# VH-VL binders against q86iv5, part 32

Target 1, 237 residues: q86iv5
Amino acid sequence: LDSCSICVDFVGNSLNDLLNIILNSGVIGTCGDLCSAVPGGQIVDTVCDLLCDYVGVDEFIKLISDVDPDPIYICEKISVCKTNDNAAASLDLVQINPQNGTVGGTFTLSIAYTVTNTIATGQLAFNIIDPTGNAFGDAVLLVQQSPEQYTQQFQFQATPSEQESFPNGLYTVQALVCEGSCGSPHPNTYTLANGTTTFTISGADSSSMSGAGSFSGSSQSTQTGAASGSGSGFALF
Key: E = the ipSAE of ESMFold2; O = the ipSAE of ESMFold2 at other seeds; V2 = 0.75 times the mean of E and O plus 0.25 times the DockQ between their complexes.

## First folded at step 10 (VH-VL; framework fv_ciduvectamig_arm2)

Design m2 (at its last look DockQ between E and O 0.11; V2 from the best seeds 0.00; counts 0 for: pae O 13.8 > 2, placed apart)
Fold by ESMFold2, look of step 10:
Structure m2 (fold): chain C 237 residues (1-237), chain A 123 residues (1-123), chain B 110 residues (1-110)
Amino acid sequence: as target 1 above (237 residues)
Amino acid sequence: QVQLQQSGPRLVRPSQTLSLTCAISGDSVSSTSAAWSWIRQSPSRGLEWLGRTYYRSKWYNDYAESVKSRITVNPDTSRNQFTLQLNSVTPEDTALYYCARESYGKYGAFDIWGQGTLVTVSS
Amino acid sequence: QSALTQPASVSGSPGQSITISCTGTSSDVGYYKYVSWYQQHPDKAPKVLLYYVTNRPSGVSSRFSGSKSGNTASLTISGLQAEDQADYHCSSYTRSSTFVFGGGTKLTVL
């Protein structure tokens, strides 16, 4: 596990806590003052202190307080994640199985993509748009993805929740490969490829509410590997 | 209210292993708001923190540099206790040993202490 | 030697204020707010007086107060009473993920 991935994971998990601490504290004089208030164990404290001390507390606060704070962008500005303005990729396959399913059923989204110029720090992301226009999705961090062909799978169970009821109808899947965070307006960010597919949910009773929906992911390399990933929420573009 | 009860031998020979147990009542060794430490006191060295164990999504340990090669602190969730194991003891390890709870938030203070166990290392 | 430096002894008369210093480094007292103070009577375990430099646990007299400047933390006892005669220890969390203690200060109430 590399320093870029550690930074993105820390910032992604701690961003809201850091913002709340910064906004609700009168004076933050040291990295210790800021980082000690972040929830978590020794590892979280150590990563926060190291990143904050590297750029200085004033610069760290500035990066976190940006109007649209973005974990990948922050880690690029700290210089633990690299950028490549010439990154290039294409989408070879966007496929969902089953194409016709039911509420409560499990769907597998398979994405194959080819990198033609290294993705330094980016994402493989997807959105699923339900028949009413509500969207949910996930993303996997891509670090130093060399030119090669890759495959990634995402799995979800269509269990109704407050976030998504899974109504009957036609669903649209959008998949993106990006340098930087997909959809971000920040410098060094590019959508490299885009693809779509569809699937249908039918023949179900959605009158009951059950637990929250969840995502899981797996990764298999054809030659040089993509990292395994998992998601816990919705990604929107 | 939380209480810590210590047990273990009071006399250990040089090169042997010192083993002490701290039983917890009124709290859980797996509490995510606490950490569990061993601290010793001697006339020559005063209070000396040795190490701790705590649960935050998984089990962690931290040990003082002076003893890290010889110390193990283990939780026992089934008995709600934690142990100190200090290997290869010398007369310099003669001290009054305390177990303590760390509370009052992140890295706060030792708010609950055991009764203390005087351990003598002598041939 | 202890990692934190305290005076070996301090004395005062009833009603007087006294201050006990605790000097560390920029890697402990000078970096974090994780400084705590303990009172210890003979044959007793230490009892926490202050944490996070200034915070008093419930049941600790407001006569005990704390401060920090640079690498030095201070415990102040105002309105000194006979029961305050004890040993006093400071502690700090460090950037190396350890706790360190001062050598202790014997307070004598005259």
Scores: ipSAE 0.006, ipTM 0.487, lowest interface PAE 11.2, mean pLDDT 85
Fold by ESMFold2 at other seeds, look of step 10:
Structure m2 (fold): chain C 237 residues (1-237), chain A 123 residues (1-123), chain B 110 residues (1-110)
Amino acid sequence: as target 1 above (237 residues)
Amino acid sequence: QVQLQQSGPRLVRPSQTLSLTCAISGDSVSSTSAAWSWIRQSPSRGLEWLGRTYYRSKWYNDYAESVKSRITVNPDTSRNQFTLQLNSVTPEDTALYYCARESYGKYGAFDIWGQGTLVTVSS
Amino acid sequence: QSALTQPASVSGSPGQSITISCTGTSSDVGYYKYVSWYQQHPDKAPKVLLYYVTNRPSGVSSRFSGSKSGNTASLTISGLQAEDQADYHCSSYTRSSTFVFGGGTKLTVL
């Protein structure tokens, strides 16, 4: 595994914990002071120490405490991830199957894209917007993606949860290919291509069950689709 | 004033589960400036840290390697307490068990201790 | 799992100073500044004396002081009094996100 992917993964998983430690601790004088408080065991502590020591504890805290912290941006500022302000790509296909499905059903999102100038550190991201405007999504990190044609599939199950109930209606899928983190305001960040598609979900209608039917006491599940389903970082678009 | 009050059985049979409770007064189990630990003491091993629970954006646990496969420490925010569960006990688990607050900023020290519960594991 | 070594016993006369050592490794005492000391009288819970190697909580006598060099931390008790007769324990946070304790030192005031 490459250093960029390790950095982005660590920061993405630990950012909120690091921020909480920085904001609620009195004084942090060393990388060990900060990193020892991060939950996740010895491997997480080791990666934290290595990244923190690479730039120094004061600079590491500054980068994490930025008003719009972003794992890719942080790793670019640390110089573990590269940037390319001339990155270029196009979206060839954004397709979801089935076009018409049901609550509890499985949906597969297929994205094809062509890179025409290397994506140094970026994302292939999607956002799914339900009929009420609630959104969920996910992304794949792209590191040193050379000019070529690529395909990616994402899968999710429409299982109701606290985050997404999967109401009946029309859903919009938005896909992006980006240099940097999609939607981020930070320097060296570009939306290179975008595309959309739609699908519908139908299920037992309330009138088919005589009003509220026999669902009394039903609760939303916290389980989401096969993709992380929680991709709150993509609600921007 | 912060105080820790322990409760639980004093005798446990081998292979059973040891369960202890620590009630907190004057502080919150969800305090972001504290962590909540179990520590035991025996003549053969002295003081031995077992594990902790704490809240920092979400709930976390850390456990000593020697007991990691058998221990669970859980918070209970509704009762403002935390519990120790140690499975499959043997006579080697006979000890005086303490709950303690980890405070003084980051990983400072155990500044408040419960009264201790002597637990004997025997037939 | 005591990775920390303390002398089993020390003794001193009233008014003297004594020092108790606590030796660990580069993964605990030698890694972080998170070393603490506890006093324990018979049949009582430990009471914190020092944290962060040198810091005294409110209500702890200034006769207790601490230091660290490499993998060894030290507790010094000056102006020894009869009430100082107790067990003394050191503790360190480790690089593995755990705490370890020393084996304890029995202080006898002669």
Scores: ipSAE 0.000, ipTM 0.440, lowest interface PAE 13.8, mean pLDDT 84
ESMFold2 (binder alone), look of step 10: mean pLDDT 93; pTM 0.951

Design m3 (at its last look DockQ between E and O 0.79; V2 from the best seeds 0.00; counts 0 for: pae O 3.2 > 2)
Fold by ESMFold2, look of step 10:
Structure m3 (fold): chain C 237 residues (1-237), chain A 122 residues (1-122), chain B 110 residues (1-110)
Amino acid sequence: as target 1 above (237 residues)
Amino acid sequence: QVQLQQSGPRLVRPSQTLSLTCAISGDSVSSTSAAWSWIRQSPSRGLEWLGRTYYRSKWYNDYAESVKSRITVNPDTSRNQFTLQLNSVTPEDTALYYCAREGYKYGAFDIWGQGTLVTVSS
Amino acid sequence: QSALTQPASVSGSPGQSITISCTGTSSDVGYYKYVSWYQQHPDKAPKVLLYYVTNRPSGVSSRFSGSKSGNTASLTISGLQAEDQADYHCSSYTRSSTYVFGGGTKLTVL
């Protein structure tokens, strides 16, 4: 429970609502006028008030209304999250298990990385590219990661949905360690290391065209956001 | 006091463009505390918000999904007015058209024009 | 049809209270507090009665009150009077920066 993580979570979850409130209201004179309208309950309103009051309502609105707002960047501009332009890291392992699986199967992505100069506020991110070129992924916020070796695991079940059908074929996993938001154009942002691996999905005893146009079965439980559209190829949530 | 005066053709042929104008007195189309909407009313659909234009350091537009591919709402600061352009009209676009000012703080239409009944037929 | 659901008609006798519902979704009525109500007499433009669920503009009678629970907003008219006979419309600002209206409710004062 640190202030940087709280800020990034708040901004990430509330940015679109803040924009809608700001644009629709026209004139907002106090942080209370802005923050009381944000949905999400008393804790969300309190975090909003604290962050907004810290920089002042006019500056807060300016940061939220920026052309390409970024939760980590906003929290760095507010000075709740620190930056380190000299952050350094390497990826030691990017491994997916099983490397050959089936639709509906569970996959575990294991990433090991070594920090050689503190990551002040950054991300461990991955992108999974399916055989058709569609991508999806996720990221974990890294706060004050001291020089050390770290491991992270991500798990997902390959259950078809409207967002990702999990077609048979070769999948590419791309992993990044970053200071700042991976793929972001904002200042104090750096890709520190990258790595890749692959895996395959083969359908159960299905013939060609099996399952075309329809899906059934369990809901997705561990799949995260869809592919990013900004040329980085990574999802940031 | 603020008043909205509508003008434009009352009869439009199918597949043509419906164009309406709303002149503003007592306020400015570039007011940062207002937004300027078009709303239509028919017996079958009731009131239907179509879109708006407003100024918040730059000009913005928002459009209802049902008409988004066919609608344009533009400000005209030199004449202090705003316009509706609705392309490729059909008889289903026959309605009473209103322009309206959106109140700046809490999203309500506090000032309405007199209404213009537009008929789309051959 | 209309994005928000209102009863087509409602009636009451002078002095009674009536309530008109407006049901939307978690992306409009259920999301923000930007819900407004309008009164419309025949051949007249709508007139705002309430905004921000409960707020009355200057000059609107305190007999008009509003509430919201979940995805449903309500307009209550107490002490019903003959002049209240009109159409009533609800509206909501949406999560997608648009407005939606209800289908309208015709109030008949008996």
Scores: ipSAE 0.408, ipTM 0.731, lowest interface PAE 2.6, mean pLDDT 86
Fold by ESMFold2 at other seeds, look of step 10:
Structure m3 (fold): chain C 237 residues (1-237), chain A 122 residues (1-122), chain B 110 residues (1-110)
Amino acid sequence: as target 1 above (237 residues)
Amino acid sequence: QVQLQQSGPRLVRPSQTLSLTCAISGDSVSSTSAAWSWIRQSPSRGLEWLGRTYYRSKWYNDYAESVKSRITVNPDTSRNQFTLQLNSVTPEDTALYYCAREGYKYGAFDIWGQGTLVTVSS
Amino acid sequence: QSALTQPASVSGSPGQSITISCTGTSSDVGYYKYVSWYQQHPDKAPKVLLYYVTNRPSGVSSRFSGSKSGNTASLTISGLQAEDQADYHCSSYTRSSTYVFGGGTKLTVL
């Protein structure tokens, strides 16, 4: 595992706790005072201490206390993740199968993209917008993605829940490839490519309703080997 | 030496607003290393934290879920004090009310006011 | 109802050690290390004994010690003295940025 991915995972998982600790404790004088309070065990505390000590406790707190905190941006400002203002990519394919399915059915989203100038730290992200305008989605962290062709798949089951009922109708899929966090207002952030597709859900399987689904992702290089993408998900737009 | 001095009415009618004031000496209500809480105590419920106000580059408030829709805690920097307003009181709000400072970097109530027994009754 | 569970009463003889438990959930006692203990004598405001599970403020006797395991925090008083007879309260900061208290424990020194 590389330092950038470790940083983004730590900040993404600990951001709310770090903010709560900072606000509750008032003035924090050392990284140890902050980091020892973070739940998650000794490894989490050690990662926190390393990142915090790298920039100093005052700068670390400042980054976390930002009005619109962003794990990728924070790790870029800490200098553990690199940026490339000239990153470039295109989307080759945004495909959902089946294009006509049923509630309770399984859908596979396939995204193929080509990097034409290295993505230093960014995201491959998607949104699925139901007929009523409700959206759900996920993202995969991209670290030092060299110029090459890549493929990523996501799978979900259209099982109705309190979060998404999967009504009958037309669904829109949006996919983005970004340097930085997709949709973020922070510096060094760019939407490199945008693609869409659609699918429909018809018929009904309303006899069983279950909890929140999960997303899983994988990546694959078609020319030089496996892609180095991370499995961390982040909020879209 | 930090001290907290409470004031306010001891009897409030149901449906009215309970208002209490806590005056601070030896510290500032805008101290970035402190937070300022209201806590009440009754025989049936023991100690119950109600809410707080504190300054960390701006003013923040946190409130207990049980009273969140009815409570306001405000600082008054010009008088170096903070206040409790609890709207729409019922007899269940009858309690001994304390103001308290959260003064340790790890959050604890290190300084307490003298307490004000408030009765909610017709 | 109190969010944290304490025994209603506990007793001990002078010179003995006693332990008072404070049980919460994974969203409070089991989440952060922001657990504190307070001593309250009759007709007086509570006084902090411990914060951050184990830390004693200046002027608090080393006879008072604290620990936490899972969702349960403990206050231990060693070498019981008559002056230790009081009510004892635990408090925890929650992951929702609030505080909760236990129902209190009356300690009787026999």
Scores: ipSAE 0.368, ipTM 0.715, lowest interface PAE 3.2, mean pLDDT 87
ESMFold2 (binder alone), look of step 10: mean pLDDT 93; pTM 0.952

Design m4 (at its last look DockQ between E and O 0.76; V2 from the best seeds 0.00; counts 0 for: pae O 4.1 > 2)
Fold by ESMFold2 at other seeds, look of step 10:
Structure m4 (fold): chain C 237 residues (1-237), chain A 122 residues (1-122), chain B 110 residues (1-110)
Amino acid sequence: as target 1 above (237 residues)
Amino acid sequence: QVQLQQSGPRLVRPSQTLSLTCAISGDSVSSTSAAWSWIRQSPSRGLEWLGRTYYRSKWYNDYAESVKSRITVNPDTSRNQFTLQLNSVTPEDTALYYCAREGYKYGAFDIWGQGTLVTVSS
Amino acid sequence: QSALTQPASVSGSPGQSITISCTGTSSDVGYYRYVSWYQQHPDKAPKVLLYYVTNRPSGVSSRFSGSKSGNTASLTISGLQAEDQADYHCSSYTRSSTFVFGGGTKLTVL
């Protein structure tokens, strides 16, 4: 495990709690005062203390309290993650299969990309826009990606949920390779390559989980999963 | 010495607005090390936190879900005080109302006002 | 009724130790360490005894101690004295940025 990935994972998982603690406590004088309040046990507290002590508590709080806090940016400002303003990449393949599917069906997004100048800390991301304009997506962290060709697949099931109903119609897929967090306005952030494809869903009113009638039911895995990527993953762009 | 002094009417009619004021001495309502809460106490429900206001680069509010649709807590920096407004009161809002400071560190109410018993007539 | 569960009453003799429990959920007592205890004598405002589970403000006797395990916090009063006869309240900051209180415990010193 490299220190950049550890930092991004910690900040990503603890950001809301860190903000809540900072706002509730006001002026915080030491990293210990801040980090001891973060839930998650001794390992989480230790990672928090190490990162916070590395830059000092005042700078750490400032980075977390920014209007648009960003785990990758925070870890770059701490100098645990590196940046490369000359990072370069291209997209070789953006493909979704099947191109014509049904609600409840499984879709596989295949992305191939070539790095031509090292991506120091960045993302491979996708965004899916449904026919009504609602979007969902996901991203994977890229750390020190040397010049080479890479492939990645993402899979999702079009299972309707509170977050995404999967209506009938045309869907647009956007794929991005970025230095920094895709869509972020922060310094050292670049969209290196961008590609699109489309697919369609037909055959059912995807807003109904139990047909026409009611929302009632037990918490089943059948009613989750597909919506885990809905909406918020790409809110920054 | 930080002190909180409460004021406001002790009798309010149903459907009206309950308004209370908490004056602060020895500290500032805009202190970045504090938050300013209203808490009430009744025999049937004990202590009940209602909401708060606090300054952290800008003003924030948090409200209990039970009253969120009816409550407003506001600072007044020129008078160094904060207020409670609770709309559309019912006899269930009859209680002893406290203002309290959440001091720097750890989510505790370290300074309390004297309390104001408010009766909502039925 | 109250969001946190406390015993309605406890009693003890002078010099003994007594423990008051405060049980919540994984969204409050079990989430952060923002658990606090207050002593309230008749006709007086509550006074903070403990914060952050175990910490005593300056001027609070070392006879008051606290602990937490899972969703339950505990206040222990050692060397019980007559002036300890009061109501005791627990409070927790929640993951939803709110505070909740226990129903209170009346301590009687025999």
Scores: ipSAE 0.259, ipTM 0.636, lowest interface PAE 4.1, mean pLDDT 86
Fold by ESMFold2, look of step 10:
Structure m4 (fold): chain C 237 residues (1-237), chain A 122 residues (1-122), chain B 110 residues (1-110)
Amino acid sequence: as target 1 above (237 residues)
Amino acid sequence: QVQLQQSGPRLVRPSQTLSLTCAISGDSVSSTSAAWSWIRQSPSRGLEWLGRTYYRSKWYNDYAESVKSRITVNPDTSRNQFTLQLNSVTPEDTALYYCAREGYKYGAFDIWGQGTLVTVSS
Amino acid sequence: QSALTQPASVSGSPGQSITISCTGTSSDVGYYRYVSWYQQHPDKAPKVLLYYVTNRPSGVSSRFSGSKSGNTASLTISGLQAEDQADYHCSSYTRSSTFVFGGGTKLTVL
């Protein structure tokens, strides 16, 4: 993987721990003091030290301690991830199958998009809004996406959990392609395209609550290599 | 020389609020290198951390799950002290209560108050 | 109940070394290195012996040392002395921004 992806992955996985360490310690004078406390072993500590030393410990702490910290923005501010204020894309297809399904069933969200000006560091993101207005979603990281046509698929199982009960009714899917983190107020962030679709769930689960659903994704291109990977996202828009 | 001096009632009736105060000398409750905790001790449960308050550009609080719905820990910068309020007490809240400073950057309680034995009884 | 497991008691003769264990979970002792040890004499407040697993505050004897492996931390007291007879508590900062304590260990010097 490239430095940008490594940075975003590290910050995304370690942000809460970094905040806990910073708040608990009060005064941190070196990157070593901060990074040696981060769990995850020697490789995680090394990545932490490299990123922190690159920008300096005071600036690194400032970025992490922001009111709305954002892994992509942090990695852009330390210049490990590039930005393109002129990025451009369109959404060609937002499709979910099955369009009429049941509780416990598996749904596949297919998104096709065309990049017309390089996405330097951005996201392909989606939200699913249940009949009561509750939303859940995910996103995947896009790094140096050249002008091409791309496809991405996400799957989830409609298994009821604390976060989402999957009630019967109409669900709305919102999809975004962004430069920067979708929905972020930070500089160099743009919503490049958006789209929607719907599906229904008609089965009811009479059992007690079961495990949470998970997401996975893949990407394919008709011209050059595909972007792939599973990202951590949040409910947006 | 940092010292913590506790004050508050020793007897509280069930369903009332337990209120304790910890006065700080030789340090500031708003110190950015410290945090201020309440810890209690009983024969059946040993030492039990209850919660803390601390200043890191703004005030933060963290509370133990066991008391989270009933506890408040507040700083008082004008008097250089911090307080414990524990609502709706029961006899199970009978314990020796300590205030403590977390004075090391790696989270340790380096200064303790003298302790206040609080009995919750009708 | 106490979140961290310590032996209820341990004993040793003057001059010997003893070790007190403190076992938690991957969410506390096994997560960060924020593990500390406290000595408590009867009718006294606890006194910190070690922090960040191995570090000694000024004025704490080098006879006290610490280690951690996985979910278990250990306090070792070498050259056991009569004044070491006390209760010993371990504590850990958790991934949920809270602290937990062990049940305590009563050390008897024979």
Scores: ipSAE 0.345, ipTM 0.693, lowest interface PAE 3.6, mean pLDDT 87
ESMFold2 (binder alone), look of step 10: mean pLDDT 93; pTM 0.956

